# VH-VL binders against q96il0, part 371

Target 1, 167 residues: q96il0
Amino acid sequence: APERGAERRDTAPSGVSRFCPPRKSCHDWIGPPDKYSNLRPVHFYIPENESPLEQKLRKLRQETQEWNQQFWANQNLTFSKEKEEFIHSRLKTKGLGLRTESGQKATLNAEEMADFYKEFLSKNFQKHMYYNRDWYKRNFAITFFMGKVALERIWNKLKQKQKKRSN

## First folded at step 14 (VH-VL)

Design Zf20 (framework fv_ebrasodebart)
Fold by OpenDDE, second read of step 15:
Structure Zf20 (fold): chain C 167 residues (1-167), chain A 120 residues (1-120), chain B 108 residues (1-108)
Amino acid sequence: as target 1 above (167 residues)
Amino acid sequence: QIQLVQSGAEVKKPGASVKVSCKASGYTFTEYYISWVRQAPGQGLEWMGWISAYESYTNYAQKLQGRVTMTTDTSTSTAYMELRSLRSDDTAVYYCARETSYLPKGYDYWGQGTLVTVSS
Amino acid sequence: QAVLTQPPSVSVSPGQTASITCSGDKLGDRFAYWYQQKPGQSPVLVMYEDSERPSGIPERFSASNSGNTATLTISGTQAMDEADYYCQAWRSSTAYVVFGGGTKLTVL
């Protein structure tokens, strides 16, 4: 059986935020910006008496966060790579080295970089459109479940008040 | 004396990979680019790509994207070109060539060439 | 990929002037480099940017650019000049290298 050479897909390291909140936390914690996505991760608190709706909301928020972290980590990596490629290519075409005579990294001017940004945005336009669409869908769903949880909490408080009046 | 010395001839089957080396000497390796150019029997020169020896940045010909990988080892002043998923039309003499990183002056030094034959 | 177009062959008598053209849509922006290749040998750079010759290339070799056409000129062509000649240019947008199809120079 020929050993399928595992194509090491350079999987962008799943930026598991190493942020650990204090063990005795009773609320959500916001971590420092992730080094890859530049997004601040949220560690969601799990109540002892979490309702099924609260759990569903928490899971949806967590999944959405992970989705968003992965998207931006990959996007930032792609951007950095393509930017470097553009700079190197342009320097070469200009007959310039990667370093100046003083040993500094050669750079392009703002006008030259404007072309890169325009091209990059054009190339990734569809990807960003899909991201925005999905971002809205996810956030609408989260908002909807937030409303349901709020209603559930109100109802539970009302039931508790009625029971206290009957005793 | 400036020299580019390539690895010896290779015979490969279709679907295999080949890795050709190009050892540079007589100059500061990291100050130049290495380009790879191939020539099929009785055909013209075809550019494959170039690599910066300092930062290992690469630029590959569109036709070879996904199949070619260029690398450098600065400790040995050696450039490598790997071509995967070989086909019969990949049969060619493969050349490494030096190009300055400052002010383009063309390919001033070439390797002796490496014949790669792809046959069933 | 924009292709540099060269005549497939040029014939010249000894002592006469040979001219090899290289045409491309964006060649006006960049100087074309020229290479000589003899059978079984690696290419040799004969002309580079600013119409300069590498060390060891005879003065009979010259190059010029006009519009989208580069021309290699060999004055007083000798039998030893019989070879394949390739023009080469850079693409400004991609930093890709493009070669011409090559011209076989025959000295009759």
Scores: ipSAE 0.025, ipTM 0.617, lowest interface PAE 3.3, mean pLDDT 87
Fold by ESMFold2-Fast, scan of step 14:
Structure Zf20 (fold): chain C 167 residues (1-167), chain A 120 residues (1-120), chain B 108 residues (1-108)
Amino acid sequence: as target 1 above (167 residues)
Amino acid sequence: QIQLVQSGAEVKKPGASVKVSCKASGYTFTEYYISWVRQAPGQGLEWMGWISAYESYTNYAQKLQGRVTMTTDTSTSTAYMELRSLRSDDTAVYYCARETSYLPKGYDYWGQGTLVTVSS
Amino acid sequence: QAVLTQPPSVSVSPGQTASITCSGDKLGDRFAYWYQQKPGQSPVLVMYEDSERPSGIPERFSASNSGNTATLTISGTQAMDEADYYCQAWRSSTAYVVFGGGTKLTVL
């Protein structure tokens, strides 16, 4: 079932809206796929006493997520639009209507669609290359700040342990 | 030296179109996005949209959707902003500004601005 | 669509501390940026990522961002600081970049 691998609810009541985060959650929560980007958003937990470094990491992760979602929403929209235009152009050239006799959306065979996919990938080669570069750079920055936060937490635990020993 | 140099001032009639250019130099063009920001006389800054160097990713302000088009020419490191169906309230200084493509560091360099006057 | 509200003007005497606020719903959950604009000139980035200062900007410029309010603070204000100041934030949904209405800082 979709339940086991999808979003999880930590003590949230049944019947709560699909888009609402879990009630009183103390962990990050993964939402359902976005309608346009088809990516699952992460809802970040905000600690009660969030440090400036933790706040910076959270903001960076949120902005990277929004950047990523908007890129894929735009890419999916462009792909869908150009695919429809290609199909309509080819059907018009053949003198065919946009719908079949049964009312289904008219389609092209795999051989004809292969030309579209090849052209689309070629046309968007630079776009995907620079998206990947920026995606890796963004994740490197996030990883770097995650490391800083981890070191901050370790140091705070060591301070607390040292205080307990002195007592 | 890092510079963004814009095209000169223009006077247009209502209903016309204007295309402003922004030529970048002194840095790797493909590592930055270009935003366009306008400022009506005596008014504040208004964001219009941004574009990636390879025209891969473009977002426009909602109120300008359908009237604005942003493009780039990577071979000349130039960004363009075309605004169509001009109205008198489009009279403004139009700026280009750069921001890194991989981190939200803000607009560290701006063009000198292009005054576009729309009058009958 | 998100809106960032700034006071239209702030006046200080030379050497005093100027504070310019920028208010928006949950602004403290976003990065805030500050720009200085002098008459006839392009804006200049003076603060980024809430509290970071670009190279070349005097140390008397500082900033914070918490809750619903971001604040630009100029200590020991000088005549050369007289300008319009704009805050900016990244906003999700229909408005990716939003500028505040601007604050005219008068040093007199």
Scores: ipSAE 0.650, ipTM 0.848, lowest interface PAE 1.1, mean pLDDT 83

Design Zf21 (framework fv_ebrasodebart)
Fold by ESMFold2-Fast, scan of step 14:
Parts: sequence; C-alpha cells; structure tokens
Structure Zf21 (fold): chain C 167 residues (1-167), chain A 120 residues (1-120), chain B 108 residues (1-108)
Amino acid sequence: as target 1 above (167 residues)
Amino acid sequence: QIQLVQSGAEVKKPGASVKVSCKASGYTFTEYYISWVRQAPGQGLEWMGWISAYESYTNYAQKLQGRVTMTTDTSTSTAYMELRSLRSDDTAVYYCARDHTYLPRGMDVWGQGTLVTVSS
Amino acid sequence: QAVLTQPPSVSVSPGQTASITCSGDKLGDRFAYWYQQKPGQSPVLVMYEDSERPSGIPERFSASNSGNTATLTISGTQAMDEADYYCQAWRSSTAYVVFGGGTKLTVL
C-alpha cells in the first residue's frame, strides 16, 4: 500500500550515483479512496514488540475505521438508489423516456432536484446526528486507550533506566 | 432488569415472509445496537445482521442481503427483523441480542428466541 | 464465506482444565468473544475483548487471542460448565460478524 507522509529521497549528491532508493516508513500510511465510501483507509503500522494494550488500541482503531467506511458506503448507496428512483418517477409522470437519444440517462433540472435533496436531508437528519454522536464516542474511547499506551511506554522506559543503573 | 422479549413462534409456507419483534426494557434503547442471530435445529449460530436504534447504521450478512430488512421503533423500544422469500432451510430459532455502539463488549443480553418453521 | 474453526467436542473430568480453540486467518488482529449455550437456552456471553470477563462470570474462565488462534480456558471445570461454546469475531473485509462452528464441552 502507498505511503503518505513518508519522506523520500530523490537525489544523492554523488559523482558516481545521483539517486538513493526511497526508504520505507515506520508509521501509519493512507491508501487511495474506497470506491463506495469515498474515504481513504489508514494502514496501521505494527511494531515488532506490540504489547497487548497496543494491540487492543490498534484493533479498536481498525474497527472504528471499518464502522465509518460501512456507514458512508451504505449512505452513498442509499442516496444513489433513491435519487434514481426519484428521477425515474418524475420522468414517467412527464411522459419522458429514461434515456436520451445518445443513450445517456435522462436528468431533471435543478428546481426539480431541489425537492429530492430537501426530502433526503430531512429524512436522514436524525441518522446523521446519531452517527456524529457515535463518532465522538468512538474517538473518545480511542483517545483513552492512546493515553493508556503512552503511560505504558513511559513506565517501560523508566524500568529500563532503573536496570541500567544496577550493578 | 435489562431484558429483550421476542414475539412468539411462527409457521410459514415457502415463499412467505416473517417479521420477528424484539422489545427492549431496562436500559436506554438508543445506546445499543441490536444484532440478529439464527440457529437451525442441531446447528450452530449464524449472524444475520445488526441495526442501530435510530437506523443510522445497519449491516446485513452477505448471504441474506436482499432478503432481510431490520428496523426499529424507538417509541416502543422495539427492533424488527423481516425475512422474505422463505425456504425450508430458513427453519431456525431467531435471536435478538444487544451490542454496544462504541465498545467491543459483545452481545451481552439475548432474547429468548423465536422458532420460525418453514414447511409445506 | 469466512469461517472460524472449533473442535466439535472436548471432554474433561471435573476439576480438570478444559481448553477450547478457535482458529481463523489473522484472528489475532480482531477482538474475539465467547458464548456459552445450554440446551433450550439462549447464548450467554462469557468472554469479550479477547480476555475480559463479564460481571457474574466465574474467575475460572479465561481467554487469549494471538496469531491465528483464540483459546477459551476453563480451570477447575465443573459439571455446570457442560454446554456448547461458540467463538465470535468481526471480519473486517466483509464488515460482518462470524461465529465458530461450536464446541460441545462434556464433563464426565
């Protein structure tokens, strides 16, 4: 998967070789947008000695990402489906065909589509409010676990220093 | 106390639809998802899907997509699962179970189950 | 499509340790859950978040999840622990829940 935010080298100052190969990142990276959700997935870096607590944090972050992607994939699918149904019903009442002479899908003007957008937004208002509530709660849980991981890392560094001062 | 109470047993012919209800009490309905799980006689558990209380998040098992619809009624704290185009292999006990919305706590409270028999 | 594999049966004597495994590709990258089901009854959650125990579940129940295998361990197994046990995980690629096939625990 492509790395985003990774620093790359293009040219080495050398008389024999002018280029260095790109170096791999030791942190998370962002992939291309998902076809249905339009969200970019995050690929999480897994450290060599991942603690049980670090593993739980990673699992929680992964599940939250999948929850978010599934919500938006379903929402986009529902929007697309209802939009097509609305257009087809309005064209039928006007006595118009579903396709233009060029074989493209027939469409409605902005004034007619405004009715659909108004209905869709009002219908989905409560869904979006509760999505936001759950999104904040999920991020709160992730932040809490991030704090626990940070404390664990500090404690481990302190233990390591104490051992080094022992004869 | 916290409980989920399901509707009674149903007998249906192939091709019919069945709608099972699951009434929640003893907790804030809108803070949990409801999962639906079925179990054919002598078989294991099979997940069918889950739904948030405000229907802001739904997800169905791929095998059942197009045949299953899950809904809720927040005014009565009730979840519903409708399965269409029934076949004999849909004969099973159908369970509802609550699932936490933002923590990986698992399905901690289950309904008593609803036997749906599909036969000619 | 994806499946979690459990042994169909496990037998132990009272007081012995029972071990029930659940195997799946990259299962250790997901949270595992365990349910107990007795004949004619609804399932009961006995373990969540890989190794956490719900209130009311005896301390003799413990669990782990790493690599491709999750394990439910019952120490000092009692006759009352005789039941079917199911593991469960979330499958990321399909965004749906998967149950293992179940293990019948017999306490002889």
Scores: ipSAE 0.572, ipTM 0.804, lowest interface PAE 1.5, mean pLDDT 83

Design Zf22 (framework fv_ebrasodebart)
Fold by ESMFold2-Fast, scan of step 14:
Structure Zf22 (fold): chain C 167 residues (1-167), chain A 119 residues (1-119), chain B 108 residues (1-108)
Amino acid sequence: as target 1 above (167 residues)
Amino acid sequence: QIQLVQSGAEVKKPGASVKVSCKASGYTFTEYYISWVRQAPGQGLEWMGWISAYESYTNYAQKLQGRVTMTTDTSTSTAYMELRSLRSDDTAVYYCARDSYLPRGFDYWGQGTLVTVSS
Amino acid sequence: QAVLTQPPSVSVSPGQTASITCSGDKLGDRFAYWYQQKPGQSPVLVMYEDSERPSGIPERFSASNSGNTATLTISGTQAMDEADYYCQAWRSSTAYVVFGGGTKLTVL
């Protein structure tokens, strides 16, 4: 019932932000960026006469989206923690405090941060490679089911045209 | 021959930690995820968390967050689950189970590891 | 408690059709899975992705998932089907797994 605020409760341990989708829509729509993953969620339209194949495609797309959001939420959390640790470590090595004379949080220049990015990318290279592999596999599966749905829709359209022609 | 072999039974005191291992064989370890599921005596299945082989994806059940850590060693095709600050209600059979990159369910399960927490 | 609700027990006579339900808010928007567990044994996947049957699982096992309820159906129930059955889903708002409380199927 759209009148009831039957919003799905998103609890934050997985890094997925809470977001209220439109209750009625004739199209897919894109929400605001998730706080943790920085990805925009897609909310999928559910047609009134959704076929079992269309349901399977929608569920696969939804679960792939959640998988992707969780990966990037975890990745961004790890990046932020390691970045802060790196900055603190380098400032300590330089004999500098965590804050500037003006009371601002001390930062490293782009050249110094390049060391962190190189280390982070190197350390996470294998992780990102396997993420990309799985992302590719999931998108291949989605594309395959999209093809099946397209064929089903063409078949149904032909059936309707044949019925109209015979009338 | 696909197989998940878990470490042997453990008896622990409250407040201790336990680390259960799950050695995979018969498939490419890096192509699948490992989930951990426990079952208290006479109770149902409770999901604890899952981990990808390269630790690119880890997620823990909310009620266990802060007490559980899952790791993998790809060189030995082994997954580990460590549970800390054990309580009597942590007494359970702990299972590891294989899960695919597409969530097709847990198709192969380890034999289970009984962890008894006694006071 | 579990987010997914199952009846604690279901009893059928041999040859009858057993139906085990699993209820959860918007469960039909997620894939449902079913596991069979016999005493002293590890769970066995019997249905996946709502209605798909793994290789080696008898044809008398079928399943559906719509609205708020997923159903495991065992036609021509046999004594060997006596077991605990658990449903499972990915939670819609998070990437974590949830199991139903389990149903003891008794074949009398």
Scores: ipSAE 0.561, ipTM 0.800, lowest interface PAE 1.5, mean pLDDT 82

Design Zf23 (framework fv_ebrasodebart)
Fold by ESMFold2-Fast, scan of step 14:
Structure Zf23 (fold): chain C 167 residues (1-167), chain A 121 residues (1-121), chain B 108 residues (1-108)
Amino acid sequence: as target 1 above (167 residues)
Amino acid sequence: QIQLVQSGAEVKKPGASVKVSCKASGYTFTEYYISWVRQAPGQGLEWMGWISAYESYTNYAQKLQGRVTMTTDTSTSTAYMELRSLRSDDTAVYYCARDQSYLPRSGHDYWGQGTLVTVSS
Amino acid sequence: QAVLTQPPSVSVSPGQTASITCSGDKLGDRFAYWYQQKPGQSPVLVMYEDSERPSGIPERFSASNSGNTATLTISGTQAMDEADYYCQAWRSSTAYVVFGGGTKLTVL
């Protein structure tokens, strides 16, 4: 169900609010994967009558998304660079060139790459622990404010129902 | 009480490097990020970057990429900011400040006293 | 290239309300923060997350953030409030942390 502002768009005097797109365009929606983080961004719908609590929740979710995208973009870049360096180092040790006879990039088999993955995970263990800690703390805050918004909406709905019954 | 205490003033020649320290006390160092912010004489505040307590997670201002390095020493609860290839326009007071980057940003709630870095020939 | 624009100066008489604005594209979609800086001193956080006041900051300080403009309001302005005031927001697309140019508040 859309927010109260979106529910009243058809009756609003503003032409802009009357031109609400199909239902999915009046809600949060998912974009294509970011080429660096490989995460799909969420584009947040902003209702006309957004409450202060709803605004705070949206800002928290947007900042968490940006933080998450930055972390994974940097992590993926680091992984790619270190993987390339590892492959080049191992090929040099074996006396092999960086390209195959077919002109394609030379690579290592799964057994050889296991050494890289083990090294990368061990090296990045603390970073990933801090990422998980930060991610949980951010999501706890988001969940807390989601609860506050839900209670606000219930309270407002009860107040409106009471007014209708009293009149 | 929460305090951030910075190293003393520095005078450097163009092309040199400077490393400013920021010792934290009165809180759990590993729970917060440290931002570095500078202010040229008579000018406004300019953000340089932030670092987590364990050095593995940094984010630098784009115009300072390649010239700035931020590190920490958890055993001494100290953050460091090194700026290389100094120019006269790097003359500024350099501040460290505590930031809650792992929570919704609550701003920079505690600041060091500042370190004046003068770059002159 | 300032992302956040503040007036360079604002003057008020003692006891009057001072309003300091901070303007930026879609600033009301981000959290705004405010800092007070007196000569020779470090900045002090006076407002965070748009309208929240840190412990120890007088009740006469308040703030709002809507549309493109965040506003710091000081009611019953006192001589001790004379300082430079800076707004701050987070914008990962241009700069991860951005400060306004600052506003010098003069209490005459």
Scores: ipSAE 0.490, ipTM 0.728, lowest interface PAE 1.8, mean pLDDT 81

Design Zf24 (framework fv_ebrasodebart)
Fold by ESMFold2-Fast, scan of step 14:
Structure Zf24 (fold): chain C 167 residues (1-167), chain A 121 residues (1-121), chain B 108 residues (1-108)
Amino acid sequence: as target 1 above (167 residues)
Amino acid sequence: QIQLVQSGAEVKKPGASVKVSCKASGYTFTEYYISWVRQAPGQGLEWMGWISAYESYTNYAQKLQGRVTMTTDTSTSTAYMELRSLRSDDTAVYYCARGTSYFPKDAFDIWGQGTLVTVSS
Amino acid sequence: QAVLTQPPSVSVSPGQTASITCSGDKLGDRFAYWYQQKPGQSPVLVMYEDSERPSGIPERFSASNSGNTATLTISGTQAMDEADYYCQAWRSSTAYVVFGGGTKLTVL
């Protein structure tokens, strides 16, 4: 998915990335809103000694974020396209041009646009319902693996404590 | 019993369009994504695009954007892939494949039998 | 351009361990998937989410993914394992899904 962010260098002189968390951060960092999805991406902190289970959780969270961003980018583009088609259709019906005398795009008033918003929401209700279902399923998986990571950390601490006592 | 069954082989002339169907059975169609993957003779797999059952998510490979359209019909549990402005290098076996809708998104666990599309003058 | 690089061919004797690599920039930060394709047949998923086996895939198949390289390992390789193998990963910046170029595994 495309992302709009300030250009930042990963290293000097190598490359420029669109969006990076602050280098001094030891925590997850939230970036600026994506141009297409309007959602803020999260960049995850990676510990030096990440366990395989912690890595799986991070990948799950990353993929869920990308899935979510792509859904909303597509919905926003669909909305914009259909809005323009609706405006052009209504202006044609009224015998009006697509441009005002000042050269700007001709628009409809709020009362006329209400018809479009009602139709768009109604038409997309089922699609949004299934998006929410999939979002819940993804969050269930993330919660499950968060629980596994927590149990792994507790177990490792208990093992460490037991080993130190027996030595 | 979980199956993806594709339409039969097609022979097309350059500039024509082809529409391949993929009928799902043995599972809840609306819970899974359908991907399209093609394979030219003697070549590797090339991803073409991905569509959710309700068309709430649709993405195409960049080099095919503008020539490919993917759709679904939930009433018949069928996915479609239309490729326009065919060229000789579009000659390939076209596969549909099921991916999970929640996790993992891009694992293709069930594949159709493939549809050979031959583009020749 | 997101590219997954596989060796075009790997040869192994029956009973030996076959190793097929898939390399891509920061591939270890993504999930890797593996498919087996025999001549005239559709691909079959053999490994998912880096190291998980689908039901019905023998335990001799294993995989890993770290850094820039994912590896499919087939221990005690059998003649029936002879096929083309493809890796696959998610790439959001250039293509949403990418496949490696494929590796022909020969067992003889």
Scores: ipSAE 0.451, ipTM 0.734, lowest interface PAE 2.2, mean pLDDT 82

Design Zf25 (framework fv_ebrasodebart)
Fold by ESMFold2-Fast, scan of step 14:
Structure Zf25 (fold): chain C 167 residues (1-167), chain A 120 residues (1-120), chain B 108 residues (1-108)
Amino acid sequence: as target 1 above (167 residues)
Amino acid sequence: QIQLVQSGAEVKKPGASVKVSCKASGYTFTEYYISWVRQAPGQGLEWMGWISAYESYTNYAQKLQGRVTMTTDTSTSTAYMELRSLRSDDTAVYYCAREYSYIPKAFDIWGQGTLVTVSS
Amino acid sequence: QAVLTQPPSVSVSPGQTASITCSGDKLGDRFAYWYQQKPGQSPVLVMYEDSERPSGIPERFSASNSGNTATLTISGTQAMDEADYYCQAWRSSTAYVVFGGGTKLTVL
C-alpha cells in the first residue's frame, strides 16, 4: 500500500490549513517541551524489522535523552529553589516582608539579582563542565553505534542486490 | 584489582542516623557513578539513589528523598551514603555499586555490603 | 510495589534449560539487566543491555528483551547456578533504576 506522507495537508477547524503527522510515521518526531526540563522529547520511530543493533541504538538514544531531561529538570528545580531562598534571605536582611502591599511576591532589583546569578553560575560552573563532558562522551557512544548501524544497512543492501540478481 | 570496600556493620536506635562509606580502587573513580542499593532480610533489592563522582548529578529514590544524602570525596575515591531518621524497617544490608556514567551498563562491581540493624 | 514482575521461584533439573521472566509495561523499549545473588554474597552482573554477557560469565547464560517481557535463559543448568536472580531496568519518571522482585532458581 502507498505510504501516507506528511505531504498531505489537512484543513483545521475554521479553514486553517496545517500539516498532520503521517499515520504510522516513518521517522522520529519532536514533541512539546517537557514541563520540568524545558527540553523537547524525541519520539523515536521503530522500524517493523528493527535489527538488534538498531534496537540498541534506539534504546541508547532514549536513555541518553532521559538522562539529559533528568539533569535539566534537577537544575531548573535547584535554580528555582535557591533563587527563592536568596530572595527571602535578602528581604529578611532588609527587614522587608515576603509579600508586597498588593499581595504579590516581593522581588529584588536587577542589581541584587545579578549577585544571585553570579553566585549561581560560579557555584555550578564545575557541574556544568562535567555535564558537558558526559554529554560529549554519550554522543560519541551514540555516533559509534550509528556507524555500526550504517555499516549493517550497507551490508544488507548488498545482500538484497545479490538476492535480487539470483533466481 | 577493581574493588569497592564498604565500612563495617552498624547497630543504631530508631531516630538515629547512619553513614556508610564505599572506597573504590583499581579504576578511575570519576568515570563512574555510584549507586546505593539495599536489601532487607529475606527481601529483594531496592535502589536508593546514585551520585556522580564530582557530585554533578544526584538522584534519590522517591520514598527516601529527604532522609538520604549521598556524597563523594574524589581525593580518597570514596562515596558516602547517610540515612537519617532511622526506622526498624530500614534494617538491611546496604550495597554500593559502580555504574558507567557514559554508556548504560548496569552495576558491574558491587561492594561487600554493610549490615545496618535498627533496633526497635 | 516492584515495577518489574518476576516469578518467585523456578525449579529445573541439572542439564535442563532454565527460563526466568521479567515483565513490565513496555519493558522491551528499555535496556534490561540481570544479577545473580548467592546466599550471603553481593549480587553479580550476569547480563547487561538486554543480551550482552560480561567477561567471566559462562556462555550458557543468554537473555532477550521484547515487548513487555525480558527473559534470562540458562542452558545446561548446573548446581552452581542455584541462586536468586534479579532483573533491572531504567525509568526516569519515579526512579532511574528499578529491580524486579527476584526469582529463586532451584537446581534439583
Scores: ipSAE 0.503, ipTM 0.772, lowest interface PAE 2.0, mean pLDDT 82

Design Zf26 (framework fv_ebrasodebart)
Fold by ESMFold2-Fast, scan of step 14:
Structure Zf26 (fold): chain C 167 residues (1-167), chain A 120 residues (1-120), chain B 108 residues (1-108)
Amino acid sequence: as target 1 above (167 residues)
Amino acid sequence: QIQLVQSGAEVKKPGASVKVSCKASGYTFTEYYISWVRQAPGQGLEWMGWISAYESYTNYAQKLQGRVTMTTDTSTSTAYMELRSLRSDDTAVYYCARHGSYLPRTFDYWGQGTLVTVSS
Amino acid sequence: QAVLTQPPSVSVSPGQTASITCSGDKLGDRFAYWYQQKPGQSPVLVMYEDSERPSGIPERFSASNSGNTATLTISGTQAMDEADYYCQAWRSSTAYVVFGGGTKLTVL
């Protein structure tokens, strides 16, 4: 029967990359950094007897990962685009071409680029603070559900021990 | 009481632009995202995009990329959606809807809708 | 891509159980949401995160989500439940919101 085979790389429309785990993985898999977000994706293993609480935790972790991946992919693309536009506008103002005689992209010196970095950081300060707040809240929620799953597993162990002793 | 109140109906000719507003009240505006969803007459719901309260992060539906712009004004707790180069198939009721930046990520409150009619 | 598919209509008698399905590839790996829309009104959230019920929504509303199918179940259906119902999921979390095509529930 055809199998998924070796790990592979896929790119989503949102600008995030996905990786598939090795063929016989029975645990969570961590992939290499995404091309756009520079974050490592996690592929979650689904156990055969997953409880509703475990399923909710997995969905929450998956959703949070995709949110995080997309945020940074978009942020990095925005940075790249605005940087390119800034360089082109400054070179045009100076009457310079977009490429050097050697065919390399023409660049601005570090002092000229400082204006762009300052403006970009200032413009995005609130965005990053908002992201940090949301990231904190999401991780708090994940930790809370991890605690619930841990308690459920402890309870199940107690039930198993009780059954073994009552047999 | 949590409310999202939208601007009134608009009639536009093809090629024009429309800007719809959505004024939020009853909650901390900066704690939520605003999505825009439209519904053509007799049709289903179509997501257009969302914006964070700080006007710093937007995500637009691929079909509308290049024609839509979403902004916010935190001083008035108002979100805006501007759609350019209007076509007859843009005739729809446009809704704003609130959703969390953390779970639950859901449209728990909706504006009353703004009818935008595009006709020659 | 993963379009959410709903039956266009479902008919039930008062007091009967209504079931509205929403199908999509690996939908059970994402949170599903349900909205009720009556003519001339805005949508109203009736179920979130697969099976959670918002404050003010009657206990007769319940939902599940597994595999490729999410289901909204209305027990003891009443005339006031007559409306269009839409399922919704986050395809890539914040990037793509996907709605089902909608199901018209009629209560005869």
Scores: ipSAE 0.490, ipTM 0.750, lowest interface PAE 1.7, mean pLDDT 82

